VH-VL binders against q9c950r261to396. Designs and how they scored, part 8

Target 1, 136 residues: q9c950r261to396
Amino acid sequence: VPTFEDVKEVTIRRSKLAKWLMEPFFEELIVGCFVRVGIGRSKSGPIYRLCWVKNVDATDPDKTYKLENKTTHKYLNVVWGNETSAARWQMAMISDGHPLEEEYRQWIREVERTNGRMPTKQDISEKKEAIQRTNS
Key: E = the ipSAE of ESMFold2; O = the ipSAE of OpenDDE; V2 = 0.75 times the mean of E and O plus 0.25 times the DockQ between their complexes.

## First folded at step 1 (VH-VL)

Design f5 (framework fv_emicizumab_arm2)
Fold by ESMFold2-Fast, scan of step 1:
Structure f5 (fold): chain C 136 residues (1-136), chain A 124 residues (1-124), chain B 107 residues (1-107)
Amino acid sequence: as target 1 above (136 residues)
Amino acid sequence: QVQLVESGGGLVQPGGSLRLSCAASGFTFSSYAIQWVRQAPGKGLEWVSSISGSGGSTYYRREVKGRFTISRDNSKNTLYLQMNSLRAEDTAVYYCAKVPEYDFWSGYDYFDYWGQGTLVTVSS
Amino acid sequence: DIQMTQSPSSLSASVGDRVTITCKASQDISSYLAWYQQKPGQAPELLIYAASSLQSGVPDRFSGSRYGTDFTLTISSLQPEDIATYYCQQYNSEPYTFGGGTKVEIK
């Protein structure tokens, strides 16, 4: 099972998505990473889910939206728990904050509840290295 | 208006193959997971397979794994079910069905729109 | 797999009667349950989702409720157009499973 630190280091913030949006490596880099999706608000503030990125969906070029200072038709197909929960999201709805440990615990519980697949530690380690190369 | 139209059903011998299609209109096809659900004559409903909006994730009931392949062509707004090594037990009306526009994190797949179905008969 | 046991398998009632159909999950599915209506020769249509939420356009004589793993669909005053087979479906986990169906006929 990947640790919280493992998941945190491969969780991509909105500003990084905007930075890498037009790069040729974008889809290959982002697939297999996590994003923090805003799903609502509680009395304590915004509610987020840690979701695993399955693929980048650019199939509808007419459905554009603003991401930071750019316009894009690229969406993320993400899963929370298992692949039955796959949903398409605007990258504009992705948090620019770091994941919280409670969100990681909720993700673990949901994957277990739905008999979903856990990313391997090797897959995550490879993503960490790729992200580090891109940031350097 | 949301529409789902199935086609490709017919009579086939055991061991044969058929490809079903579901033509979708009235919604952004690539944004929604779509399912295949079947119903044997005079019997109840049985979920067969699901595919995510992008096509990146697929699921199957145990009895069809390795024989059936779900796929989609988002450029054509069309869902497919390739059925190989057909058995008499696969005889059914096959429906395609879409999930609603809702928050998938708090609920999973229920089906707000269904096609009219296409009949597959597997017999000699 | 989660088994959905639906009862009764059939019933006959008069116009205006209150009709109750039940569905029991073999394990906790929270409220991830939908109810469908299938009229003869037609595709199923969604009536209720999340155990008790009425789908838009569905008459308010239909209602759903949950108690633990027991789910109930109620038709408060049966109408002729309600002649159909009704199915529950759990969507808590794959494989999604349906109840066996309840055929509702008028006397």
Scores: ipSAE 0.000, ipTM 0.507, lowest interface PAE 14.1, mean pLDDT 85

Design f6 (framework fv_emicizumab_arm2)
Fold by ESMFold2-Fast, scan of step 1:
Order: sequence, then C-alpha cells, then structure tokens
Structure f6 (fold): chain C 136 residues (1-136), chain A 123 residues (1-123), chain B 107 residues (1-107)
Amino acid sequence: as target 1 above (136 residues)
Amino acid sequence: QVQLVESGGGLVQPGGSLRLSCAASGFTFDSYAIQWVRQAPGKGLEWVSSISYSGGSTYYRREVKGRFTISRDNSKNTLYLQMNSLRAEDTAVYYCAKGEDIVATIDEYFDYWGQGTLVTVSS
Amino acid sequence: DIQMTQSPSSLSASVGDRVTITCKASQSISSWLAWYQQKPGQAPELLIYAASSLQSGVPDRFSGSRYGTDFTLTISSLQPEDIATYYCQQYESYPYTFGGGTKVEIK
C-alpha cells in the first residue's frame, strides 16, 4: 500500500493543472495521479476528498469554464473508492492545498469498503518520476 | 451492549487445523472492520489479520499468510479464522476485536475485545 | 513495517506515584496511536486513541501525549487497580504493530 508521502507527491494542485492545461503531455501526466476534490463545506471550512484521476473528459467543447487565468472545456473523471463512485469534475473545484493525512486514511478505507483497486507502489513511483521530469 | 465471544480453540497437533469463530452482538456488525489479535503465553500482543466491513478486503501478518484465512458472515454476525498448517509458534490466546476511528466511517483502533480463546499447538 | 519501541519493559511504583510509559515509532504515524490496558487474566481494554483522546469510562488520571514520533502514556496518581501491562499500537498502516508492553507493578 502506498504511503501518505507517496500519495502526497503524486497529488496535483489546481495551480499545476492550470499551468500544464495546454501542454501536449497533460492527459498522460495527470491520469493515475490524485487530486483533492472539494465536495462541500463545514463550519470549519471546505471539505475535500482525495480522488484518483481516471481520465480527462474533453468531449463537449461548448461546456467551458474558467480555470485560473485560462478557459477550458476539459474535465476530470475521478474515482473515490471504486468505479461506482466515478464522477466528472471541473478542475476549478480542485484544491490548491496539499492533502491531509486524514484524507489519505479516508481514501484507503473507502477503497477497502468498496473493494476497489489499490494503486501499486510501482504505479506511484512512475507517476512521481513523470511529475519530477516536468518540473525540472 | 457490545459483546464479542470467541470459540473454537483447543489442543491440536503440529500441521493440524482449527477454525475459530467470533460471535458479535450489540452493534451493527456489517458496518465495522473486525480484527484477530493473538498473545502467546506470557508474551505481548500481535496483530494477526483484519477484514473489512463487507468482507471484500483482508489483511494478514506475514507469518500466517497462506496458512490462515479470515472471513465473515454478516447474516450471522459471525467472524471466522481458518487456521491450517499450525505450528508451535501459533500457540496463543486469540482475541477478536472491533475496529473504530475518530471518523464515523473509518475503523482503525480496537474499541471492544472478546475474552479470547486459547489455541495450543503441541505434540 | 512500522516498529513500535516501548519502554520501560517493566516498572514498580508506589500508590500515588506519577508513572510514565514511552512508545517510539520508527517512522511518522501522525497521531494514529492507541494505548491499551491488560489486567492479569483479562482481555485488553482501550484507554486512549488518537494519541491523546481518553476513551469514555476511563479515569482522568490517564493521559496521552505526542511529540513527533515519541508518545507518552501518563498515570498521574497510580492506584492498586492499575496493576496491568500497557501496550501502544499504531494504526497508521498495515501491518498494525504493537509495542512490547510495559508491566506495571505496585511496590
């Protein structure tokens, strides 16, 4: 099972999504990474779920929204637990903060509860290297 | 009232098999992960195996993997541990323990324990 | 695996004494540590979870604290009924691991 530090290193912030949005490597890079999806608010602030990126959905060019200083019709299909949880989100709803250890534990338990697929440490290591290469 | 009652322990020869049961009551059994923890005579606590609320995920300590199988029957509120190819070092009191965490939907620490059942592997 | 090193292995103290038991994790486990009390011939019982949260029904002479990867269980005024072996347990990741235990005896 990947550690919290492993998952943290392959969790993509909103500002990085905006930066890489127009690059030819965008979809290949972010598929298989994690994102923090804003699902609501509590009196203590916003509530996030740590989700795995399944694919990029760019099928409707007329459904545009603003992401930072850019306009895009690209959405993320993400999974929290198993395939039954798959949902399409605007990247504008992705957190620009680092994941919290509590969110990592909730994600592990949800994968367990739903009998979902757990990423391998090899999968995580490959994504970590790809991310590091784009930042160099 | 939350109760966990283990049974099925006893004396068995090396290489033999035993099936332990844990009967649960007083809580919604199918909503919680349950663990097996053992303790050799005069020794410390050792986690053996865990099973998720649905039975879809199971975890084992390295030394029992392939020999022990954890399972549950949510319709009977019962947890099982099938122990095969038993060794002298498996001699211990076996406890079942209910999982729980600070978040209502996550089960991690063990808030309730059964009284235990003794397994003795000896010729 | 995450190793939990517990110290001391045993101690003897007088009624009313302040007793401290320490547990050290080999890597970061945040606050995901529980403390259990096991009286002779009985099953373990939960005392503290999330490093410092007292379980309902547990006397307030018991407390837990964290400093990095170092965790401490404190009994502020030891009572005769506290004769037991105490265990820490990390629940950060599988395999779940326990400390070696600390046997507390009254002088």
Scores: ipSAE 0.000, ipTM 0.507, lowest interface PAE 17.0, mean pLDDT 86

Design f7 (framework fv_emicizumab_arm2)
Fold by ESMFold2-Fast, scan of step 1:
Structure f7 (fold): chain C 136 residues (1-136), chain A 123 residues (1-123), chain B 107 residues (1-107)
Amino acid sequence: as target 1 above (136 residues)
Amino acid sequence: QVQLVESGGGLVQPGGSLRLSCAASGFTFSSYGIQWVRQAPGKGLEWVSSISGSGGSTYYRREVKGRFTISRDNSKNTLYLQMNSLRAEDTAVYYCARDWGSYEDYYYYMDVWGQGTLVTVSS
Amino acid sequence: DIQMTQSPSSLSASVGDRVTITCKASQGISDYLAWYQQKPGQAPELLIYAASTLQSGVPDRFSGSRYGTDFTLTISSLQPEDIATYYCQQYDNLPLTFGGGTKVEIK
């Protein structure tokens, strides 16, 4: 099972999504990483779910939206527990903050309850290395 | 299949009481918040009450606060709405609906809805 | 309370037409807005959440957009099965509030 620190290191913030948006490595890099999806709010502010990125959906160039100072038609298909939770999101709804331990615990619990696919240590290590190479 | 089924509606006199139930199946009930939404005949949707997955947080629209009580029994996968001191204005189809929320207090959209149960307050 | 003003209250259009429904929030709600479809005699169904994210299984002729506090639901090519009342709903704050609904009919 990946630790909170493992997941935190492969969670991509909105500002990084915007930065890498136009790069040829974009989809290959972010698929298999995590993102914090803004799903609603509470009295304390926005509520986020830690979701695994399944793929990038860029099939309709006419469905554009603003991401930071750029315009894009790219969306993320993400999974929270298992495939039945799959949902398509604008990257504009991704948090620019790091994940919280409560969000990590909720994610673990949901994957276990739904018998979803848990990322392996190898999956996480490969993503850590790819992100590190890109930031160098 | 994810499903919510309401029951307990019926005809009641003003000042009377009813308890609505919402039976959940096909998902981990305690991981989701549930909401009660009502719709008067020929009218629009109106939020009534919300409860968190743990049951630790409950919320009510102003007009039902103190008269209605939302609760849940996670061991039975069932949600309840106890309605006291009913008024003609409470006449509506009552839906329970699942929100894609977390354990803590939240405000959210509803992704799965029950078929509704009709409450008529008359005479 | 956050007021959601939905327009028009009703419309009639032909099969294949582009249909636009608008919802205006009385204050900023970011993208915390959902759209529901309710067919006669049935429960509402989620179409769109987070202003523009299409719910799984919903046909791609449905789309949502936001400009400030103005939200738009578009049906690119109206089909007979789209006869329904459509509602917007904000989930920025309690109480949760819905628009008044837009009844869509086929000519």
Scores: ipSAE 0.006, ipTM 0.613, lowest interface PAE 9.5, mean pLDDT 86

Design f8 (framework fv_emicizumab_arm2)
Fold by ESMFold2-Fast, scan of step 1:
Structure f8 (fold): chain C 136 residues (1-136), chain A 123 residues (1-123), chain B 107 residues (1-107)
Amino acid sequence: as target 1 above (136 residues)
Amino acid sequence: QVQLVESGGGLVQPGGSLRLSCAASGFTFSSYAIQWVRQAPGKGLEWVSSISGEGGSTYYRREVKGRFTISRDNSKNTLYLQMNSLRAEDTAVYYCAKDLYSGYDEPGYFDLWGQGTLVTVSS
Amino acid sequence: DIQMTQSPSSLSASVGDRVTITCKASQSISSYLAWYQQKPGQAPELLIYDASNLETGVPDRFSGSRYGTDFTLTISSLQPEDIATYYCQQYDSYPLTFGGGTKVEIK
């Protein structure tokens, strides 16, 4: 089971998605990483889920939106738990904050409840290295 | 093809019940919040209700709370609106409309509309 | 609730005319406003979102702008196929609200 610190290090913030959006390595880099998806609001503020990026969905070139100073038709297909929960999101809906430990615990419980795929420590380590290489 | 098709409209008496359906095709249904919007004959558009992609969040305009229930069956790509205790002012064409936002509980705008189904509440 | 006041309720113009429709929000909605076109007997269609972004496939004679809580839809040169009722909609917060509509007719 990956630790919270492991998941935190492979969680991509909105500003990084915007920065890497046009790079040829974009899809390969972010697939298998986590994103913090806003799923609603409470009186205390926005509510987020940690979701695993399954793939980039660019099938609707007519469905464009703004992400920072760029226009894109790329969406993220993410899962929370297992593949039956797959949902498509605008990257504009991704948090620019770091994940919270409670969100990590909720994600673990959901993967276990739905018999979903748990990333291996090797999968996480490979993503950490790729992200670090890109940031250096 | 990408489309929404409403059905279930008809003539009902005041106090009666009716269930509307909206069949979706050509997109991943569970990824999008879907809305019901109505339009009384010769009048403007009025938002009625919304449901999130996974069905966990629902919203209603004040006048239909407690009388209408929005639901969805993602295995059948179908949205429902159960309408109880119907009133004359509920007479309208009912449209289902797709939000742009995938699974998000945010208010949104509608990039795809069905053709509508007419509900007439009259004696 | 956020009230959307749309004006005028109707207008008559000639082909080639510049047409302007205004929508005023009762409170700040940032740019969370869409414009729809509804032709007689048809469902509404999205024209503009985020106040000024043109939906794909919509002719560039349509444009939207924002000044505070005032929003404007402009048709730079009215064509016969533009005869329709136009609606603004805010999506800043629930409940979602529409303007009352502006019916555009040819003289």
Scores: ipSAE 0.000, ipTM 0.525, lowest interface PAE 12.2, mean pLDDT 86

Design f9 (framework fv_emicizumab_arm2)
Fold by ESMFold2-Fast, scan of step 1:
Structure f9 (fold): chain C 136 residues (1-136), chain A 123 residues (1-123), chain B 107 residues (1-107)
Amino acid sequence: as target 1 above (136 residues)
Amino acid sequence: QVQLVESGGGLVQPGGSLRLSCAASGFTFSEYAIQWVRQAPGKGLEWVSSISGSGGSTYYRREVKGRFTISRDNSKNTLYLQMNSLRAEDTAVYYCAKSDYGGNSYEWYFDLWGQGTLVTVSS
Amino acid sequence: DIQMTQSPSSLSASVGDRVTITCKASQDISNYLAWYQQKPGQAPELLIYDASSLESGVPDRFSGSRYGTDFTLTISSLQPEDIATYYCQQSYSTPYTFGGGTKVEIK
């Protein structure tokens, strides 16, 4: 089971999604990473879920929206738990903050509850290296 | 005043369609998930559908999948439920309810409810 | 689907009595349980969340507890304004499911 630090290092923030949006490596890089999706608000503030990126949905070119200073028709299909939770999100709804340990624990529980796919430490390590190569 | 107000209920024939609305005020609508919960006359509560604050995630009970569509317009602070292919079994008071999370477990619970709108499916 | 079995379906008690309502989950739902109060002709209102946490503005005579998959709502001293139907709800997994309700009447 990957640790919180492992997941944190492969969680992509909104500003990085905007930065890499037009790059040819975009989809290959972010598929298999995590994003922090805003799903509502509690009395203590915004609520986020750590979701695994399944793929990039660019099939509807007439459904554009603004992401930071760019315009795009690319959406993220993400999973929270298992395949039945798959949902399409605008990248504009992705947090620009770091994940919280509570969100990591909730994600672990949801994957276990739904018998979903748990990434291996090797999967995470490979993504960490890919991200580092892109940032250097 | 923090409130939710449902509208759009009425009498409709089996196989017909109806669109319910839920108008929100007194809180930042786009930051909260909202639910539709129904109650048949003299019966208990039954969860129907959920939508996230952004509208990016929707959930449905099995019996309404493909017939009902939940949506929201955050610019108008309004939630919708489009109901198609209505059946007698869909007869109920429909409530919209605002979700909140428990701090320790992120449990969904419904802390604010509207007054409800009655949908009657009858010939 | 997770079944929530609520008992009793109805009860009658006197003002000042201690009232208990129970709810049993068909599987382990941890603390993912809320209790609601619905007065005649009105919408439900949240009383308890996270199995035992009292919602703001709710009188402290209401309390919730958990023992395994068994959940209890207690009213320590029943008041006339407590005449209502009470529902438990699990939010552990969709579809979210409610108990059948318990109608509380005063003798």
Scores: ipSAE 0.005, ipTM 0.523, lowest interface PAE 13.2, mean pLDDT 85

## First folded at step 2 (VH-VL; framework fv_ixekizumab)

Design e6a (at its last look DockQ between E and O 0.70; V2 from the best seeds 0.00; counts 0 for: pae E 3.2 > 2)
Fold by ESMFold2, look of step 2:
Structure e6a (fold): chain C 136 residues (1-136), chain A 122 residues (1-122), chain B 112 residues (1-112)
Amino acid sequence: as target 1 above (136 residues)
Amino acid sequence: QVQLVQSGAEVKKPGSSVKVSCKASGGTFSNYAIHWVRQAPGQGLEWMGVIIPIFDTADYNQRFKGRVTITADESTSTAYMELSSLRSEDTAVYYCARGGEWLDYYYYMDVWGQGTLVTVSS
Amino acid sequence: DIVMTQTPLSLSVTPGQPASISCRSSQSLLHSDGKTYLHWYLQKPGQSPQLLIYEVSNRFSGVPDRFSGSGSGTDFTLKISRVEAEDVGVYYCMQSIQYPYTFGQGTKLEIK
């Protein structure tokens, strides 16, 4: 069961998604990482959910949007709870901030509620290493 | 073509609860925002709250002070709004409405249900 | 909460003449993403509301080009270049920059 620090280390920010968008390794690197999906805005600011990336969807080339200063038709399919509840999102809706411990606890609760799957600590370690190699 | 079909009119006594259903057809459900908007007779529109079914995440207009619960059932593509501790001023038509056609753009309501009249009287 | 104020609250117009409805918000509706979250709805008599204009000036599918929206920041306008009988109803502006979403009080449009 990964800890909050484990998950934090493999949570990808919007600016990194934009940086890596056109790299040949993009999908392989991002799948299995976490992202913070924006789900609304309150008076006190944006609201996020921490989600697990299932795959990259680029099947509709006519549905383009701006990600930072780039144009793309790549979307993230993310999981909340279990794999039957996957949804496609623009990467522009991903936070450029770090996850909060409460967001991690919400993710844990939803996985438990739905009897979903979690990455192992080994899965996290491998992803962390892949991210580090990409940044070097 | 996406349609939202709501449950029928209800007559309720003060202090009771009402649960209005909103069934979506002709499209995907889980990652669209479903909004609830009410309209008292002869009055304007009032936003009550929203749910994004996949996240089971609801946000509410604080004016209702915790009396509203919005839920969704992905297996039946149905959203629900329950209003408790009913008062006569809760007499209104209750609408559900869906966000924009593209899955990630839910900031305006492009498909509306037919409305459900809830009458609160003794 | 963001207060949305419409003027006038009612209009009586001769068929074929223009109509203009103002909507003012208590704070800017321009978000840091560059979009302005102001929308217009029409509720015809006995019907559910229907979307006319989204994000200030974009006509929704099937909306005649005699409807146009404009404005920025806190000040917005809906114009009907030539009013027709089917245009009668109540017009609402709405902001969605933040929760709770709020509507203007409505502007009732009637034909003289």
Scores: ipSAE 0.344, ipTM 0.780, lowest interface PAE 3.2, mean pLDDT 88
Fold by OpenDDE, look of step 2:
Structure e6a (fold): chain C 136 residues (1-136), chain A 122 residues (1-122), chain B 112 residues (1-112)
Amino acid sequence: as target 1 above (136 residues)
Amino acid sequence: QVQLVQSGAEVKKPGSSVKVSCKASGGTFSNYAIHWVRQAPGQGLEWMGVIIPIFDTADYNQRFKGRVTITADESTSTAYMELSSLRSEDTAVYYCARGGEWLDYYYYMDVWGQGTLVTVSS
Amino acid sequence: DIVMTQTPLSLSVTPGQPASISCRSSQSLLHSDGKTYLHWYLQKPGQSPQLLIYEVSNRFSGVPDRFSGSGSGTDFTLKISRVEAEDVGVYYCMQSIQYPYTFGQGTKLEIK
């Protein structure tokens, strides 16, 4: 099981998504990363779910939305529990904040509950390296 | 066209529980929020809670003090609202409503069920 | 909880005349994303509520252009340029900026 620190390092913030959006490496790089999906707002603040990114969905060019100052038809297919439950989300709904440990624990529980795919240490390491290469 | 069809009217005794169903058809279920809103006779609308089936998590109006349980069955595209410890004041029409598909970033209710009358009486 | 206050609670309008309903929120409904989460619903007699206006001023599909919404921050207005018999019912404003969602008391519109 990946550690919270591992997951945190491969969690992509909204601002980074916006930055990478048009880059040729984006669709490949984002796979296997994590994002915080906003699923609601409570009195105490926004509610997020930490999700695993399956792929970029750009199959509907007619459905565009604004991500910061950019217009895009690219969505993220993300996984909460198992891969069969993948769903499409606007990147605009992704948090620009860091994931919380509680969100990580919740994700772990859900993956276990649904017999979802758990990223390996190697998966995480490779993703970290890929991200670092992008930043260089 | 997306439709929400709710279960039939209920008559309940005080202290009992009622479980109302809301079946969605004509579209994707898992990515939509399902809200529950009730309306006492001659009164306004009161938001009870919401569930996003894909996450199997629900949020509730704390005014119900834990008496409300909202669940969803993705295999049948059906959401449920259970209200326990019923009292006469719970007599109302209960509506389910679709809160839009989250991928579209909609925070309003665009499709409503036909409503379910729940009568609580001794 | 955010309190939504509608005025008036009832109004009687002659067909063809305009109508205006006010909705005030106890706090701003402008979100950091730039959207204002105020919506209007109509509940016709014996029917379920139906969406009229979303995000202050956007008419929902099928809603006649007689209906318009405006406002900002905490003050909002629904206007009907020419009231018709089919417009009879109870109008509700609703905020969805945070849970719990809250509705105004409702405004009953009748025809004279």
Scores: ipSAE 0.167, ipTM 0.766, lowest interface PAE 2.4, mean pLDDT 92
ESMFold2 (binder alone), look of step 2: mean pLDDT 92; pTM 0.947

Design e6b (at its last look DockQ between E and O 0.50; V2 from the best seeds 0.00; counts 0 for: pae E 6.8 > 2)
Fold by ESMFold2, look of step 2:
Structure e6b (fold): chain C 136 residues (1-136), chain A 122 residues (1-122), chain B 112 residues (1-112)
Amino acid sequence: as target 1 above (136 residues)
Amino acid sequence: QVQLVQSGAEVKKPGSSVKVSCKASGGTFSNYAIHWVRQAPGQGLEWMGVIIPIFDTADYNQRFKGRVTITADESTSTAYMELSSLRSEDTAVYYCARGGEWLDYYYYMDVWGQGTLVTVSS
Amino acid sequence: DIVMTQTPLSLSVTPGQPASISCRSSQSLLHSDGKTYLHWYLQKPGQSPQLLIYKVSNRFSGVPDRFSGSGSGTDFTLKISRVEAEDVGVYYCMQSIEYPYTFGQGTKLEIK
């Protein structure tokens, strides 16, 4: 079971998505990482879910939107728990903040409740190394 | 490009419940917030709550004291608002509304349904 | 709950003249992300509300440039530089900084 620190190290912020958006390695890098998806607000502040990236969907070139200073038609398909929660999101909906430990615990609980899949520690280690190579 | 179509007007007795439907057509349903807002005759707007269908997560205006339940059915692209223990002051037009494709989907409503009149009288 | 107060509640304007609507919130609408969550809606007679201005000053798609929004913190203004007949209706401000989202009581704009 990957730890909060393991997941935190492979959680990609919106600014990084925008930075890497046009790179040829983008989809290969981002698939298997985590993102924080903004889902609303409460009296205690913004509500985010920590979601696992399944794939990048760029199949509809007419569905363009602004991501910071760029225009794109790339969307993220993500899951929270299992595949029944699979959903497609604009990258503009992704937080530029770091994950919270409570968000990680919610993800763990939801995977357990739904008998979903999770990455191994080895899967995460490989993603961490891939991210580090692109930052060099 | 997205359109929200609501169920028809209803007349209810005090103490009963009502369930209003809001069907989305054109575009993706599961990824967008659906808000519910009501308007008593000749009066202003009151936010009731919101759901994000993919997470099956709803948040409510606590003024309704748990009388409101908001749900969604992804297979039919339909959101529902149920208001229970109806009172005469619940007579209003009930709107569903969706956030747009802009940066702040959860913070404002850019597509509105036509409204559903619910009349509570004995 | 955040209270939103609009003034005036009713406004009669000669066509071609300016109009101004004030909205005051009971607490700051500036979020720690640097954005201000104050929006304006127009409800034309017999219609559903429609989005006019979002996040203080951004015109929604198709809104004429005679509409402008301004303000910060707790004080906000919607201006119409030259009122036209199709501008008739009720204008609402709304905050979305925290739940429950709340609206002002509305400002009815009529042609004199």
Scores: ipSAE 0.031, ipTM 0.646, lowest interface PAE 6.8, mean pLDDT 86
Fold by OpenDDE, look of step 2:
Structure e6b (fold): chain C 136 residues (1-136), chain A 122 residues (1-122), chain B 112 residues (1-112)
Amino acid sequence: as target 1 above (136 residues)
Amino acid sequence: QVQLVQSGAEVKKPGSSVKVSCKASGGTFSNYAIHWVRQAPGQGLEWMGVIIPIFDTADYNQRFKGRVTITADESTSTAYMELSSLRSEDTAVYYCARGGEWLDYYYYMDVWGQGTLVTVSS
Amino acid sequence: DIVMTQTPLSLSVTPGQPASISCRSSQSLLHSDGKTYLHWYLQKPGQSPQLLIYKVSNRFSGVPDRFSGSGSGTDFTLKISRVEAEDVGVYYCMQSIEYPYTFGQGTKLEIK
């Protein structure tokens, strides 16, 4: 099981998504990363779910939206628990904040409960390296 | 076209529980939120809670003090609202409503069920 | 909870004349994302509520252009340029900036 620190390092913030959006490496790089999806708002603040990114969905060019100053039709198919339950989300709904440990624990529980795919340490390491290469 | 079809009218005794169903058809179930809103006779609308089936998580109006339980079955595209410890004041039409598809960043209710009358009487 | 206050609670309008409904929230409905989460619904007699306007000024699909929404922050208005018989019902504003979602008291529109 990947550690919280591992997951945190491969969690992509909204601002980074916006930055990478038009890069040729984006669709490949984002796979296997994590994002914090905003799913609601309470009196105590926004509600997020930490999700695993399955792929970029750009199959609907007619449905565009604004991500910061950019217009895009690219969505993220993300997984909560089991890959069979992948769902499409606007990147604009992704948090620009760091993931919380509680969100990580919740994700772990859900993956286990649904017999979902758990990233391996190797998966995480490879993703970290890929991200680092992008930043260089 | 997306439709929400709710279960039929209920007559309940005080202290009992009622479970209303809301079946979605004509669209993707998992990417939507299902809200529950009730309306007492001659009164306004009151938001009860919401569930996002894909995350199997629900939020509630705390005014119901834990009497409301909202669940969803993705396999049948059906959401449920159970209200326990019924009292006469719970007599109302209960609506399920679809929150806009989350991928579209909509936080409103664009499709409503036909409503379910729940009557609580001795 | 955010309190939504509508005025008036009822109005009678001659067909062809305009109507205006006000909705005030106890706190700003402008979110940090730059969007304002105020919506309008119409409940016609004997029917379920239906969406009219979302996010202050966007007409929902099928809604006539006679309907318009405006406002910002805490003050919002729904306007009907020319009221028709089919516009009879109760109008509700709703905020969705945070849970619990809350509705205004409703404004009953009748035809004279």
Scores: ipSAE 0.304, ipTM 0.811, lowest interface PAE 1.9, mean pLDDT 92
ESMFold2 (binder alone), look of step 2: mean pLDDT 90; pTM 0.940

